VH-VL binders against Beta-1,4-galactosyltransferase galt-1 (galt-1). Designs and how they scored, part 18

Target 1, 206 residues: Beta-1,4-galactosyltransferase galt-1 (galt-1), of Caenorhabditis elegans (o16374r189to394)
Amino acid sequence: KMSICVPALFGNGYDAKRIVEFIELNTLQGIEKIYIYTNQKELDGSMKKTLKYYSDNHKITLIDYTLPFREDGVWYHGQLATVTDCLLRNTGITKYTFFNDFDEFFVPVIKSRTLFETISGLFEDPTIGSQRTALKYINAKIKSAPYSLKNIVSEKRIETRFTKCVVRPEMVFEQGIHHTSRVIQDNYKTVSHGGSLLRVYHYKDK
Below, E stands for the ipSAE of ESMFold2; O stands for the ipSAE of OpenDDE; V2 stands for 0.75 times the mean of E and O plus 0.25 times the DockQ between their complexes.

## First folded at step 8 (VH-VL; framework fv_canakinumab)

Design c36 (from c29 with light chain G30N S31K; at its last look DockQ between E and O 0.80; V2 from the best seeds 0.00; counts 0 for: pae E 3.9 > 2)
Fold by ESMFold2, look of step 8:
Structure c36 (fold): chain C 206 residues (1-206), chain A 120 residues (1-120), chain B 107 residues (1-107)
Amino acid sequence: as target 1 above (206 residues)
Amino acid sequence: QVQLVESGGGVVQPGRSLRLSCAASGFTFSSYYMNWVRQAPGKGLEWVAIIWTDGDEQYYADSVKGRFTISRDNSKNTLYLQMNGLRAEDTAVYYCARELYWDSLEFDYWGQGTLVTVSS
Amino acid sequence: EIVLTQSPDFQSVTPKEKVTITCRASQSINKYLHWYQQKPDQSPKLLIKYASESFSGVPSRFSGSGSGTDFTLTINSLEAEDAAAYYCHQYYSYPYTFGPGTKVDIK
């Protein structure tokens, strides 16, 4: 029903504990398939072992991919290929596909509702091809596990310039990192969700 | 048992500032999102602002964004609305309302309101 | 911003008759809509949540229906105490919005 595409895993993801939390928490939310794109040669040993474990146990699909640019300034285009590949892997197979970074989580605002119920509600209009919502940055200073929102020190900022998408993959022609660039038909829509029902949290590493 | 009491309304000149308070009792204040909703005399309801449980997220209607600031002090069970740059169109009864995010984000309890009149 | 409209803006209705109030959204909001009742000189009160679910203590003569862009509040047999303004409210997306209201009078 739902999948996640992680189009690139960057070097500041050296926290293997975070990889485990990402996979386990999203599985609990009903995510059925997670696609992770990374250059496996650039992963530290802890991260590589963790990703291999989940890949070998069929929890994720790990795709080896070398980004064409390592310098700042133009790296965004290097991710377009992974985003497009992941979109195509889900077209005709998955109802809703999320595009987010490894340290980002889509969370329903209503406590008694599941992620699937929330997404289904946002996509009730059959002409909606994608939903975009803003990030909230969370400074994760709490050491104890499992993480709880009540135990996390928030940086208390909303970054609207960087949004994340959930899409109906069969309705998207061209997908970007922070937006849907094009839907397959003019009468299909990309919409921006204001945050009352769905939130994306970004957990930064300090 | 649940009670929300707004205060701080009054007559004020255009361009001036005013701070509204909403005193909460009879429930665990810190467990609820809080909202301000206003109603101009003889007119309909207009949503103004929301603040989440620990004050970390705030959202505003476009008509007040940049001029109004919602805040809360959970240790005093009090919600606030700082209104700067007041205009005649801000004249209204201001209600505070609590919002439960467990089931459907309903405003299940409203205060009695406080009147703000902006005139010279 | 999601605009809600209501129809009619005013009704004068004989007691015991059926009242129908409609709310239309400028885009689909699924069932993320509440109905509020406001009697003269009183604060609003929640009546129907999630388009069709009655709030605690609301008489069974009140019902709500609809999804998407079109919603209806129905009062099956109007009582004198039901004279009030009725507002739809969407919580699909910030900013939250209310409809302009429908005033229902007895006569």
Scores: ipSAE 0.349, ipTM 0.743, lowest interface PAE 3.9, mean pLDDT 82
Fold by OpenDDE, look of step 8:
Structure c36 (fold): chain C 206 residues (1-206), chain A 120 residues (1-120), chain B 107 residues (1-107)
Amino acid sequence: as target 1 above (206 residues)
Amino acid sequence: QVQLVESGGGVVQPGRSLRLSCAASGFTFSSYYMNWVRQAPGKGLEWVAIIWTDGDEQYYADSVKGRFTISRDNSKNTLYLQMNGLRAEDTAVYYCARELYWDSLEFDYWGQGTLVTVSS
Amino acid sequence: EIVLTQSPDFQSVTPKEKVTITCRASQSINKYLHWYQQKPDQSPKLLIKYASESFSGVPSRFSGSGSGTDFTLTINSLEAEDAAAYYCHQYYSYPYTFGPGTKVDIK
């Protein structure tokens, strides 16, 4: 019913502990498929081993890709390519697909509601193809797992520019990193969530 | 027994400031989202602002954004509403309401309200 | 913001009659809607939560229904004590909003 696409992993910025927490927590939240795009050559040893472990036991789908260039601006292009690939892979396969990084978590605000229930509510309108979800930055000062439990101090503002999306993959023609660029049919809608029901918590070192 | 008691209301001139308080008792104040809702005389309910448990998130109605500030002191079990730049249209009974974030975000308890009158 | 409208604005009803109040949202909000009752000179009280769930202590004559954009509060047999204003409220997204209210009085 639900899948996650981690668009691009370039071997820096994350440790094995974060990967484990990401996979395990999302699995607990009902995510059935996690697609992780990475260049194996760029991964450090611990991360590579961790990803391989989860891939081998079919907890994630690890997709290896190689980019012909390594410029900072090109990384975004690579991310878009992987986002597109993941979108297509999920078309007709999953009902809802999340696009977020290892340090980002979609979390329901209402405690008695599951992630699926929350998402289903947000997509109650059959014409909604995408929900752009605002980010809440949390300072990840404590560098030990689980990060989501140990780090709770957030910034005062909610981020509405660098949002993350959950989509109906069959309804989206073009998916961006932070927004849905284009839907397949004109009557389909891309909407922004006001943040009362769903959040993306982004654990950053700030 | 859950109690919410608003105070701080009164008559003020336009452009002036006023600070409302809501004293909470009978429950773990820090475990609830808190809201301000106002009602102009003879009119309907208008949501004003919400503050989350730790006070790290606030949201406002457009009508008060930039002028009102919601805050809380969990150590004092008190909710506040700082109202600056008051206008005639801000005249209302102001209610504090407790919100349950673990169920369906309902306002299950309301205070008696405090009247704010903005007039020249 | 999500705009809520209500109908009717006012109605005078004979006791024991059925009362129907409608609330419409400017966009789909699933069931993320509450109903509040406010009697004269009193604070609002929660009546129905999540479109159709009765709050504790609410008489069985009150019921809520609907999903998406159209919601209904029904009093199947009006009692004198039910004279009040009724408000729908959405919490689908910030800012929270209320309907304009429906006033029910007794003939």
Scores: ipSAE 0.851, ipTM 0.923, lowest interface PAE 0.6, mean pLDDT 92
ESMFold2 (binder alone), look of step 8: mean pLDDT 94; pTM 0.955

## First folded at step 9 (VH-VL; framework fv_canakinumab)

Design c37 (from c32 with heavy chain S104D; at its last look DockQ between E and O 0.67; V2 from the best seeds 0.00; counts 0 for: pae E 3.8 > 2)
Fold by ESMFold2, look of step 9:
Parts: sequence; structure tokens; C-alpha cells
Structure c37 (fold): chain C 206 residues (1-206), chain A 120 residues (1-120), chain B 107 residues (1-107)
Amino acid sequence: as target 1 above (206 residues)
Amino acid sequence: QVQLVESGGGVVQPGRSLRLSCAASGFTFSSYYMNWVRQAPGKGLEWVAIIWYDGDEQYYADSVKGRFTISRDNSKNTLYLQMNGLRAEDTAVYYCARELYWDDLEFDYWGQGTLVTVSS
Amino acid sequence: EIVLTQSPDFQSVTPKEKVTITCRASQRIGSYLHWYQQKPDQSPKLLIKYASESFSGVPSRFSGSGSGTDFTLTINSLEAEDAAAYYCHQYYSYPYTFGPGTKVDIK
């Protein structure tokens, strides 16, 4: 059982086609629930229709989220609030929860393994609460499952300054955008994956 | 018929450099991850480096990081290992091995190896 | 870095008897472990992938088991051609590592 948390989006328009691709491709990978945080007042009509369709069909949980914008920089803390809310919604409910943006995908490196099999293997150590892996920027057309690296053409170099997390939500006390800040108990671990089994791709379609 | 042929080994003095090549044929070279694995005389296997099918990523054993550079030329079906600052402990037979990322990352075919001796 | 150890270092075994080789990882690695065989003066060859799956063409007398930190390669009825060194290899995380090897000889 896997879920995705998409943090709040402000000031950046997303095309409705990208949302469809995101939901459909992650559903094919076995993601069972997608939580989307957005300020619905800032969405265009096509985007609203798309999100309503998936919400009405129980593919996503759409959460209306509004923060006042201020000069003192509260934007970043607003995104952390959505991350925290989503973590709590999944605690005790899902086994693995991913934190990523609409244009990012967690992909198994081994073609013959599903995402769930890969994540289960990475979390075989029961003391691991969080796995973090580096983001790779690519420009590619995404194909249907099973996903493999040979179906993707990269135009950008690996970005090592940014990472994304998959967690066992019941083991995390405080989750950040790029890291797990605190686990529930001192003997639980946050680890960085060395890259042999799991990747995060940031997709660009232009 | 899959073939991997290593070359470029020899006897060199410590501190010098050497470049190994692995010529590939009988398969689509650009579809495979490629690895170098070495074996000191009378000792076990030691993984050295990997390069992904498109050359975008390389990873190294700690013992060679900063001194060795793995690279590939997919237009020539050739894998390379540039070895700088050679030390006595780098003495080994060096194998190239192809890795199947569409299965379980297994090394399903290995070359016959090339001997590198670093001494005196 | 994930350290693999193997036991025993060396076995001398009469034909048709069972051989058991163990591999232990310094941390849990799921089932991300392969077994390789290397006969004298030859390149290694794959025997078992993903802890327990036999590679194509490998005789049925070879089997693998285990997960987490403890793994076993078994030769249920040793044949003369099985005299070789056997290595475990983890691919859970870079850097990849091999065990130190177990040499099996015929008595």
C-alpha cells in the first residue's frame, strides 16, 4: 500500500495534461492514494475540471489550502504545513508515503521489479523510517508501465543538491520537503539511498 | 555471440597511469550498464566501478575514487578505465562485466581479464 | 559500505555430498544478493540471482536462500566440476561489494 503527498502549489501554473499524466502514471505504478494540496482559487477552469473529475472518481484527495502571502517569507513554512498534514493523514493508514511534486516520479531502477517491491526491499530493515534519494532532471515522454530507464531519454545532469523522500509514516515525527527532520524514536533511522535501486526523475515536456 | 575483450594491461611503476579498454561485440552495447571488477593474485573479487548505459552516471569503490575514471564510447562499443596514481594494491586482473538493468542488475557476462602489475 | 563475509573460507568435500556456503551482510540488504562461481583460471559466472533464483543453464543441484543479513548457497550433491570458488555479491547500494569467497575442492 502506497500513497503520494503533493505539497501546496503557489505562483506556478500546471497544465491539466501534466496532472492527468501524473495521476495516471502513478496509478499504473501502484500508487493507491494521491493527496493534492492547492489553492483552488488560483486554478484555471481546465485544471479545476480535471481535479474534480479525479476527486469524484476517488483517485485523489483534493485539499483546499490557502496561506496569506507576506513579505516575511511565510511561503516556505506553508509548504511544510501541508507536508505535516499529509504525513498525519497517512499515519496508520498507508505503508509507504512519497513526497514529491507533480513533475517528479519515483522509479525503480530494476525493470523487472515493481515500485512496491523496490520500496519494500529498501525498507526491509524494520528500523528504517525514511529513504532519501537524489533528483535527476530529464526531458522525456513518459511511457506506460513497466517503467525502465531504457524508456527515458535524459537531457539534464543529475541534481545532487535536491532529494526527495519516501517514508513509513508511522515512524516519522517531523517531515521536511527534502528530508525527514525527526523520527518518532531515537532507534529509528533516516537513510540516503546509494542510487542502485531507486531514482526520482523530474520530467520536462517541451 | 557475446564478446568482451579487455586490453591495455601491463607492468607499470607506482604513481604512473594506465588506460584499460574493453571491446564489446555481439550485443547492443548501449543497452547495458558496464562494470570493472578486479582480482588481486590469489585473492577474491573486488568491484571497482560502474557506468550506466548512457554514460550519465558513474560510481566507484572507495579504494579507487578520485584516481580512476570509468567512461564509455557507445559509438565504438568500448568501455574504458583510466587509472591514475597507481599503487601496488592496484595489482590485479581487471575484468569488464555487463550488467542487466532490465532484470536484477546481474553480471551475466564477463571478459577474460587483463593483468595490471604495479611494482618497483 | 556494506561488508559481506563468507563461511567457510575453504571446504574439501567428497563427491555426492552436500555443500553449504553462508554469506553474511553487515546490514540488512533484503534479497539483493547474487552468487557467482569462479573455476580455476576462469572468469566468474552467475549462479543465483536475487538470493534464490537460479540463472539460466545452472544445474538444479545449486540453490540459494536467505534474506536480510544471512544467505546460503547449497550444492545438494557435489559433482567434480563444482570445484571452484564461490562469491556472494550485494547490489542493494553503491558501492557494490563481494564476499571474500569460499573455495570448494574435491576430496
Scores: ipSAE 0.387, ipTM 0.753, lowest interface PAE 3.8, mean pLDDT 83
Fold by OpenDDE, look of step 9:
Structure c37 (fold): chain C 206 residues (1-206), chain A 120 residues (1-120), chain B 107 residues (1-107)
Amino acid sequence: as target 1 above (206 residues)
Amino acid sequence: QVQLVESGGGVVQPGRSLRLSCAASGFTFSSYYMNWVRQAPGKGLEWVAIIWYDGDEQYYADSVKGRFTISRDNSKNTLYLQMNGLRAEDTAVYYCARELYWDDLEFDYWGQGTLVTVSS
Amino acid sequence: EIVLTQSPDFQSVTPKEKVTITCRASQRIGSYLHWYQQKPDQSPKLLIKYASESFSGVPSRFSGSGSGTDFTLTINSLEAEDAAAYYCHQYYSYPYTFGPGTKVDIK
């Protein structure tokens, strides 16, 4: 019912523990499919092994891609390409698709509600094709300790510019990194989440 | 037992400022969202502002945005509402309300309210 | 903002009669709606949460239903103590909003 698209890694300095955390947490949240796009040649050994492990166990779908250059422009376009691919892969397959990075987590505000219940509520309007969700940057109070409610600090702001989207893939024609660029039908809506029910928590070192 | 006690209300002239306080007791204050809701005499309820449990996020009704500031001191178990540029339409009983978020976002406890009267 | 409307504005009801109050949202909000009761000279109290769940201590004669844009609060058999104003409230998005209220009086 729900899937995540991780558009591109491009040799980002993620470590294996981040990958594990991402996959495990999202699995716990009820994500059924996690699509990860990366160039295997650009990954370090630890990341490669970790991704392979989860792929072999059918916990993720690892999709290899190759870009000719590693420039910001190429990076951006590469992400769009992978986003589009992932969007199409999920069309008719999953009800809701999230587009976010390894260090970003869609989390319901109401703890007693599942992610799916929360998303279903946000998409109660059948014309809504996309929900842009604001970011909150977080970090660990104690760096050596696991993330928990007692070990999190956040910035005193909400980032509403660099949003991440959850979409109905069948309703979206073109998906961007932070917004939905085009919907398939004119009456479909791309909305910014102004509610209190969902947040994207973005791990970022201060 | 859970208690919320508002204070700071009174009669003020338009354009003046007033600060309301809500003293919380009987629960872990820092674990709850806190809200201000006001009610003009003989009128309905109007949500004013919310502050998250850790004070990191605040949201306001458009009617008070830019004029009111919600804040909290978790060490003192106190919620505040700084009201600047008061207008006649701000006349109301102001309630503080505790908001649960682990189940639903309901206001399960309300204070008795404090009356703010803005008049010339 | 999400605008909530209520109907009727006022009801004068004989005890033991059924009371129905409706709340309509300007947009679909799922079940993210609460009902509050406010008796004269008292603070509001939570009555129904999440459209249809009774809050702790609420008599069984109170019930809520609805989803999307149309919601209903029902008092199956009105008691004298039920004379109050009733407000629907959405928590789907900021700003939070309340309905204008329905005043229920006893004949």
Scores: ipSAE 0.135, ipTM 0.740, lowest interface PAE 2.7, mean pLDDT 89
ESMFold2 (binder alone), look of step 9: mean pLDDT 95; pTM 0.961

Design c38 (from c37 with heavy chain W102E D103S; at its last look DockQ between E and O 0.59; V2 from the best seeds 0.00; counts 0 for: pae E 2.3 > 2)
Fold by ESMFold2, look of step 9:
Structure c38 (fold): chain C 206 residues (1-206), chain A 120 residues (1-120), chain B 107 residues (1-107)
Amino acid sequence: as target 1 above (206 residues)
Amino acid sequence: QVQLVESGGGVVQPGRSLRLSCAASGFTFSSYYMNWVRQAPGKGLEWVAIIWYDGDEQYYADSVKGRFTISRDNSKNTLYLQMNGLRAEDTAVYYCARELYESDLEFDYWGQGTLVTVSS
Amino acid sequence: EIVLTQSPDFQSVTPKEKVTITCRASQRIGSYLHWYQQKPDQSPKLLIKYASESFSGVPSRFSGSGSGTDFTLTINSLEAEDAAAYYCHQYYSYPYTFGPGTKVDIK
């Protein structure tokens, strides 16, 4: 019913524990498929083994993606290609697809409601093709999985210029990194959620 | 016992400012979102503003945005509403209400209200 | 802004009769709607949350139904203490809004 697209996982600054946390916590929230796009040639051996483990166990779909020039400045353009590929993989299969960076979590504001219930409520209007939600940056260190993001010391900043999307993939023609660029019909809508029901937390470590 | 007690209402000339307080007791104040809701005499309820449990986010009705500021001091168990640029249409009883985000964001307890009258 | 309208504005009802109050939203809001009761000279009290869930301690004669844009509060077998104003309230998005209210009196 729900999937996540991670359009780029690059660099060697990540450890396997963070990947495990991302996959396990989102799976517990009811995410059924996680698509991860990465340049596997540039990952360390521990990271490769972790991703292979989850791929072999059908927890993720791992897609090898090699940037033509191996320069940090060009990954953005390649990321649009991975976003489009992931959108198409979910069209006709998944009801709601989230577009996340690594270390991002969509979280219901209402604790007694599941993520699926919250998203279903936000998309109750059948003409809504996508919901944009602002990021809240969290400056926290978590040695274990995050159990409550509301108890973590946070950077008190909401970034409306950078948003994250959840979409009905069958209603989207062109998806961007931070927005839905085009819906398939004029009467379908892209809307921004004001934060009463759903939040996106993005956390960073030093 | 849960109590919410509003204060600071009164008669104020247009264009002036007023600060409302809401004293909370009988519950863990820092675990609740807090709201201001107003009611003009003989009229219905109008939501004014919300502040999250830790004070990190605030949202306002369009009719008061830019003029009113909601704030809280969790060490004093007190909610505030700073009202600037008051207008006749701001005349109302102002209620504070606590909101439970662990359930369905319902306003499960309301204060008795404090009257603000804006007249020349 | 999501506008809520209510119907009727006012009704005078004989005890033990059924009361029906309608709330309509200007856009679809799922089930993110609460109902509040306000007796004369009192603060509002929660009756129904999430369109249809009775709040703790609310008499069983009160029920809520609906989703999307059309919502109903029903009082089966009205009692004298139910004379009050009734408000719907949406929490789908900020800014929160209330309906204009429905006043119910006893004949």
Scores: ipSAE 0.525, ipTM 0.800, lowest interface PAE 2.5, mean pLDDT 83
Fold by OpenDDE, look of step 9:
Structure c38 (fold): chain C 206 residues (1-206), chain A 120 residues (1-120), chain B 107 residues (1-107)
Amino acid sequence: as target 1 above (206 residues)
Amino acid sequence: QVQLVESGGGVVQPGRSLRLSCAASGFTFSSYYMNWVRQAPGKGLEWVAIIWYDGDEQYYADSVKGRFTISRDNSKNTLYLQMNGLRAEDTAVYYCARELYESDLEFDYWGQGTLVTVSS
Amino acid sequence: EIVLTQSPDFQSVTPKEKVTITCRASQRIGSYLHWYQQKPDQSPKLLIKYASESFSGVPSRFSGSGSGTDFTLTINSLEAEDAAAYYCHQYYSYPYTFGPGTKVDIK
């Protein structure tokens, strides 16, 4: 019912713990499929082993994607390519697809509601093809402690430019990194609830 | 018992500023979203602003955006509303209401309200 | 913003009669709507949450229904103490908004 597309990773300093947190927490939230795009040649040993473990156990789908350069333009282009690939992979397969990075988490504001319940509510209108969600930057309170969404401190800032989307893949023609660029039908809508029901928490060092 | 007590209301001239306070007791203040809701005399309810439990997020009605600032001091169990550039249409009873985000974001407790009158 | 409308604006009702109040949202909001009751010279009180769930302590004669754009508050067998204004409220998106209210008086 729900899948996550993690676009191509670039020069990121993700560690194995972060990957584990991402996969495990999303699994607990009801995500059934996680598509991860990465260049295997650029992965450190611990990250590679971790991803392999989850891939071997069919918890994630690891897609090897070789990017020619790590320049900003190429970086964005590469991500768009992987986003498009993932969108197409999920079309007709999953009901809702999230587009976010390893350090980003979609979390319901209402704690008594599951992620699926929250998303279903946000997509109650059948013409809604995409929900943009603003980011809140967070840091780990104790970096050496087990990773969890409870072990965080939030910044007093909301990022409304670099939003992340959850979509009905069959309703989207073109998906961007932070927004849905095109819907497949004119009557379909890309909307935002303004943060009342869903939030993206984004780990950031600063 | 849960208690919310608004204060700071009064009569002010247009263009002036006023700061409202809401003193909370009987519950873990820092675990709740807090809201201001106002009601003009003889009129309906109007949501004014919300501040999240940690004070990191605030949202405002368009009618007050840029003029009002909601804040909170969790160490003092107090909610604030700084009201600048007051207008006649801001005349209302201002309520503070707590919002429980563990359930369904309902305003389950309200204060008695404090009257703000903006007049020349 | 999501605009809520209510109908009727005012009702004068005889005790024991059924009262129906309608709230309409300018867009589909699922069940993300509450009903509040405000008696004269009192603060509002939560009555119905999430479109149809009764809040604690609310008499059984109060019920809510609806989803999407159309919502209904029903008072089955009005009591004298039910004279009040009733407001629908959406929390689907910011800014939060209230309906204009429906005033219910007792004949």
Scores: ipSAE 0.874, ipTM 0.937, lowest interface PAE 0.5, mean pLDDT 92
ESMFold2 (binder alone), look of step 9: mean pLDDT 94; pTM 0.959
ESMFold2, look of step 11: ipSAE 0.521; ipTM 0.793
ESMFold2 (binder alone), look of step 11: mean pLDDT 94; pTM 0.960
OpenDDE, look of step 11: ipSAE 0.844; ipTM 0.920

Design c39 (from c35 with heavy chain D54Y; at its last look DockQ between E and O 0.03; V2 from the best seeds 0.00; counts 0 for: pae O 5.0 > 2, placed apart)
Fold by ESMFold2, look of step 9:
Structure c39 (fold): chain C 206 residues (1-206), chain A 120 residues (1-120), chain B 107 residues (1-107)
Amino acid sequence: as target 1 above (206 residues)
Amino acid sequence: QVQLVESGGGVVQPGRSLRLSCAASGFTFSSYYMNWVRQAPGKGLEWVAIIWTYGDEQYYADSVKGRFTISRDNSKNTLYLQMNGLRAEDTAVYYCARELYWSDLEFDYWGQGTLVTVSS
Amino acid sequence: EIVLTQSPDFQSVTPKEKVTITCRASQRIGSYLHWYQQKPDQSPKLLIKYASESFSGVPSRFSGSGSGTDFTLTINSLEAEDAAAYYCHQYYSYPYTFGPGTKVDIK
């Protein structure tokens, strides 16, 4: 009962191997539904083939999304529209929905606990609609190292910068990329998690 | 056998500094999160600080934030606590404790402690 | 900061009787709570992890229960060597905190 929303995948910014690791590692963590939004005509052939494979095998829901006008960048990317669409697709369907980029992973700190167990514990208070936590950058100096199972618990250097959210989609009225803007009832709340139980890792090349 | 030995305690005047050490042996030190926990004479336990396996993250109790710095040297199997701006309320026995991140973050072994007394 | 309170502060108990110690958290913390024992002149020792799981080598007379905000440590038949202070400890979030302790003596 966990899903991931990837609100925008831009063509030349990412390697097909990273997409494979993203999908496979999150499936191993118990993610049941992955939604990926992209403008397919802007993808290279390797990326298209990879995404088609996973879509054909029902491991992702691939949504072709044409960007708005590309003039002065006023409507560029359209990420808020894809975030809203993905939130609505999950409302009433999944229990917990993560919003992250494809090179970002929500990971339990306690290795004896699954991701679902960790998230369920963080949301044990029934009034919590969303949890936000800081994004930590992991230095990926070794080729493919941070994206393989052998390196998922790597002791690589971590730098903290931005935040990412996991939500109960039925409790969220308005969702952003880095925060929950509004919950549906006054007594529901958004909280920040300090990192003892759950972290978000971003695997950077530089 | 697991061993944690704290050292560096003593009597100091308020405002001064001390550096505590915790020497580890009998286990793979670099595989554990390490903590400092203190206990004022006749009082309860108070968590002070944690450092993760590679020293990449440190967290502190509010009472010591900005004054104390936790660090580790994995090549020497040693945990450190640099205590600056010491106050009378910092008087305590200081324990080092190892923490298992692959289990439930429990402190499964504690040292015997070192006494710090801050007195004018 | 998550505040833990314990009840009672102190109790003196006849051997072989049941001891119950409670810990309350200032917010819901799931089951992310450990219990430690500290005998006189000794370092603390882990008894119960994750609210209810016995640590290796802990006598079966010790058990833990509870979740959310209310937690209980039980000693079902007190032995002389159980005279100690008992502390709850939350690891739900930094900063970690301990309860103020419960002192148990044998009558």
Scores: ipSAE 0.440, ipTM 0.768, lowest interface PAE 3.2, mean pLDDT 83
Fold by OpenDDE, look of step 9:
Structure c39 (fold): chain C 206 residues (1-206), chain A 120 residues (1-120), chain B 107 residues (1-107)
Amino acid sequence: as target 1 above (206 residues)
Amino acid sequence: QVQLVESGGGVVQPGRSLRLSCAASGFTFSSYYMNWVRQAPGKGLEWVAIIWTYGDEQYYADSVKGRFTISRDNSKNTLYLQMNGLRAEDTAVYYCARELYWSDLEFDYWGQGTLVTVSS
Amino acid sequence: EIVLTQSPDFQSVTPKEKVTITCRASQRIGSYLHWYQQKPDQSPKLLIKYASESFSGVPSRFSGSGSGTDFTLTINSLEAEDAAAYYCHQYYSYPYTFGPGTKVDIK
C-alpha cells in the first residue's frame, strides 16, 4: 500500500547504521516497498553489504544507476530520472509513494494514528494526487543510532520550501524533489500540508 | 553553456509599467527556481522576487509587493517581471538568477542585468 | 523581514593581507546564509554557500564561518582580483534579504 522512493541523493557519506535505521523504522511504519537508487561504484563496503543484505531479503529494491559524468547538472538530472523511474515503477502497484532521503522521515503528528491512517486521511479527497509535506529540521544531539528515537527535539520553524511529497503515483506525471511538478489530469490537485497531521523530520548534522 | 539574458529595461516615467524578460538557455529551465534581484546605482543588492519551478509559489520583497508580478513560461524558457506603478526608487539594474531548489538555494548563475530607470 | 548588517562598509587593503567581513542577522538563521562577490561592472557571483561551504571554482583563500546570527567571510590573502563588493544573503525565510555589502578595495 505504501512505498518509499529514495532517489539518487544517497551515497554522500551515509553509513550503514543510518541505512538500517531508515529501512527498519519505515518498515515498522508500514512501508511495504522501499526503492533505493544508488551508484554502486560510489558506495563504501559497509553500505554495499547492508544494502545487499536488505535487497537479498526482499526488504528493499536496490536499483543501480550510473551517470556518464559527475557534473552537477548531470547529477541533478540523474536524480530527476530516478524519481521518475520510481514514480513509474509504483504506478498501479502502490497506493501511496513517498519521496524522501535517508535522513528524512515522514512522521504522523498524531501519535495514535498510524502512518497509513494519516496518509489515508490526507488523501480522502479522491482528486488529491500529491501532498507536499512540510519539514522540520532536527539537529542530532545524540550522535548514536537510532537517531530518530533518541533525538526528538526539532527546530520550531516549519520548513515549507524543502518539502517532501507523498503521492498517488497514478495521478502524477512529473515528480520533483520537493514538489509534484505535474499531475496527469487537470482536475487533480497538488496540495501542501502545513504540518498539522504529517511532518517530515530531517536530521542534519550541519 | 548556461545563459541568462535579461531584457526589457529602459527609461520610464513614474507610475508607468514595464515588463522585464529573462531568457534562459543551456540548462533545464523548469528545474530551477528563478529570482529577480535588483541593484540601484551605486547601491547594494536587493532581492525582488522568486518563482518556483512551475509557478506554484511566488514570493516578493515588501518593497515591490502588490506592484510587481513574477511569472515564467517554461515552454519558452523565459522568466518575466511585470512591474507596475514604477517609482523612482525602482531604478536599478535587474538581474535574473537561477536557484536549484534541491540544493542550498544558492544563486549560482546570474544574468548580466537590464537597467530600469524611472525618472520624470 | 530578516535584516542583515555587515561590517565594515568599506576597507582598503594591501595585497596579501587578511580580510575579514562580518555579517549579522537580526535573528537566528542557522547556516542559511550565502556570500556573494560582485566585481565592478559584473554580476554577483556565489562565493560561499550555507555559511561555510565553498562554491565550485572559488579560490581556497575564501572561507566562511558562523551560524545563528553572526557570520564571517575571510579572505586569507587578498589578491588584486579580489577587489569587489561582498554581500551576505539569507535564505532562511522569505523575503530573502542581502546585507548592505562590504566594498573591498586594493590599497
Scores: ipSAE 0.032, ipTM 0.648, lowest interface PAE 5.0, mean pLDDT 88
ESMFold2 (binder alone), look of step 9: mean pLDDT 95; pTM 0.962

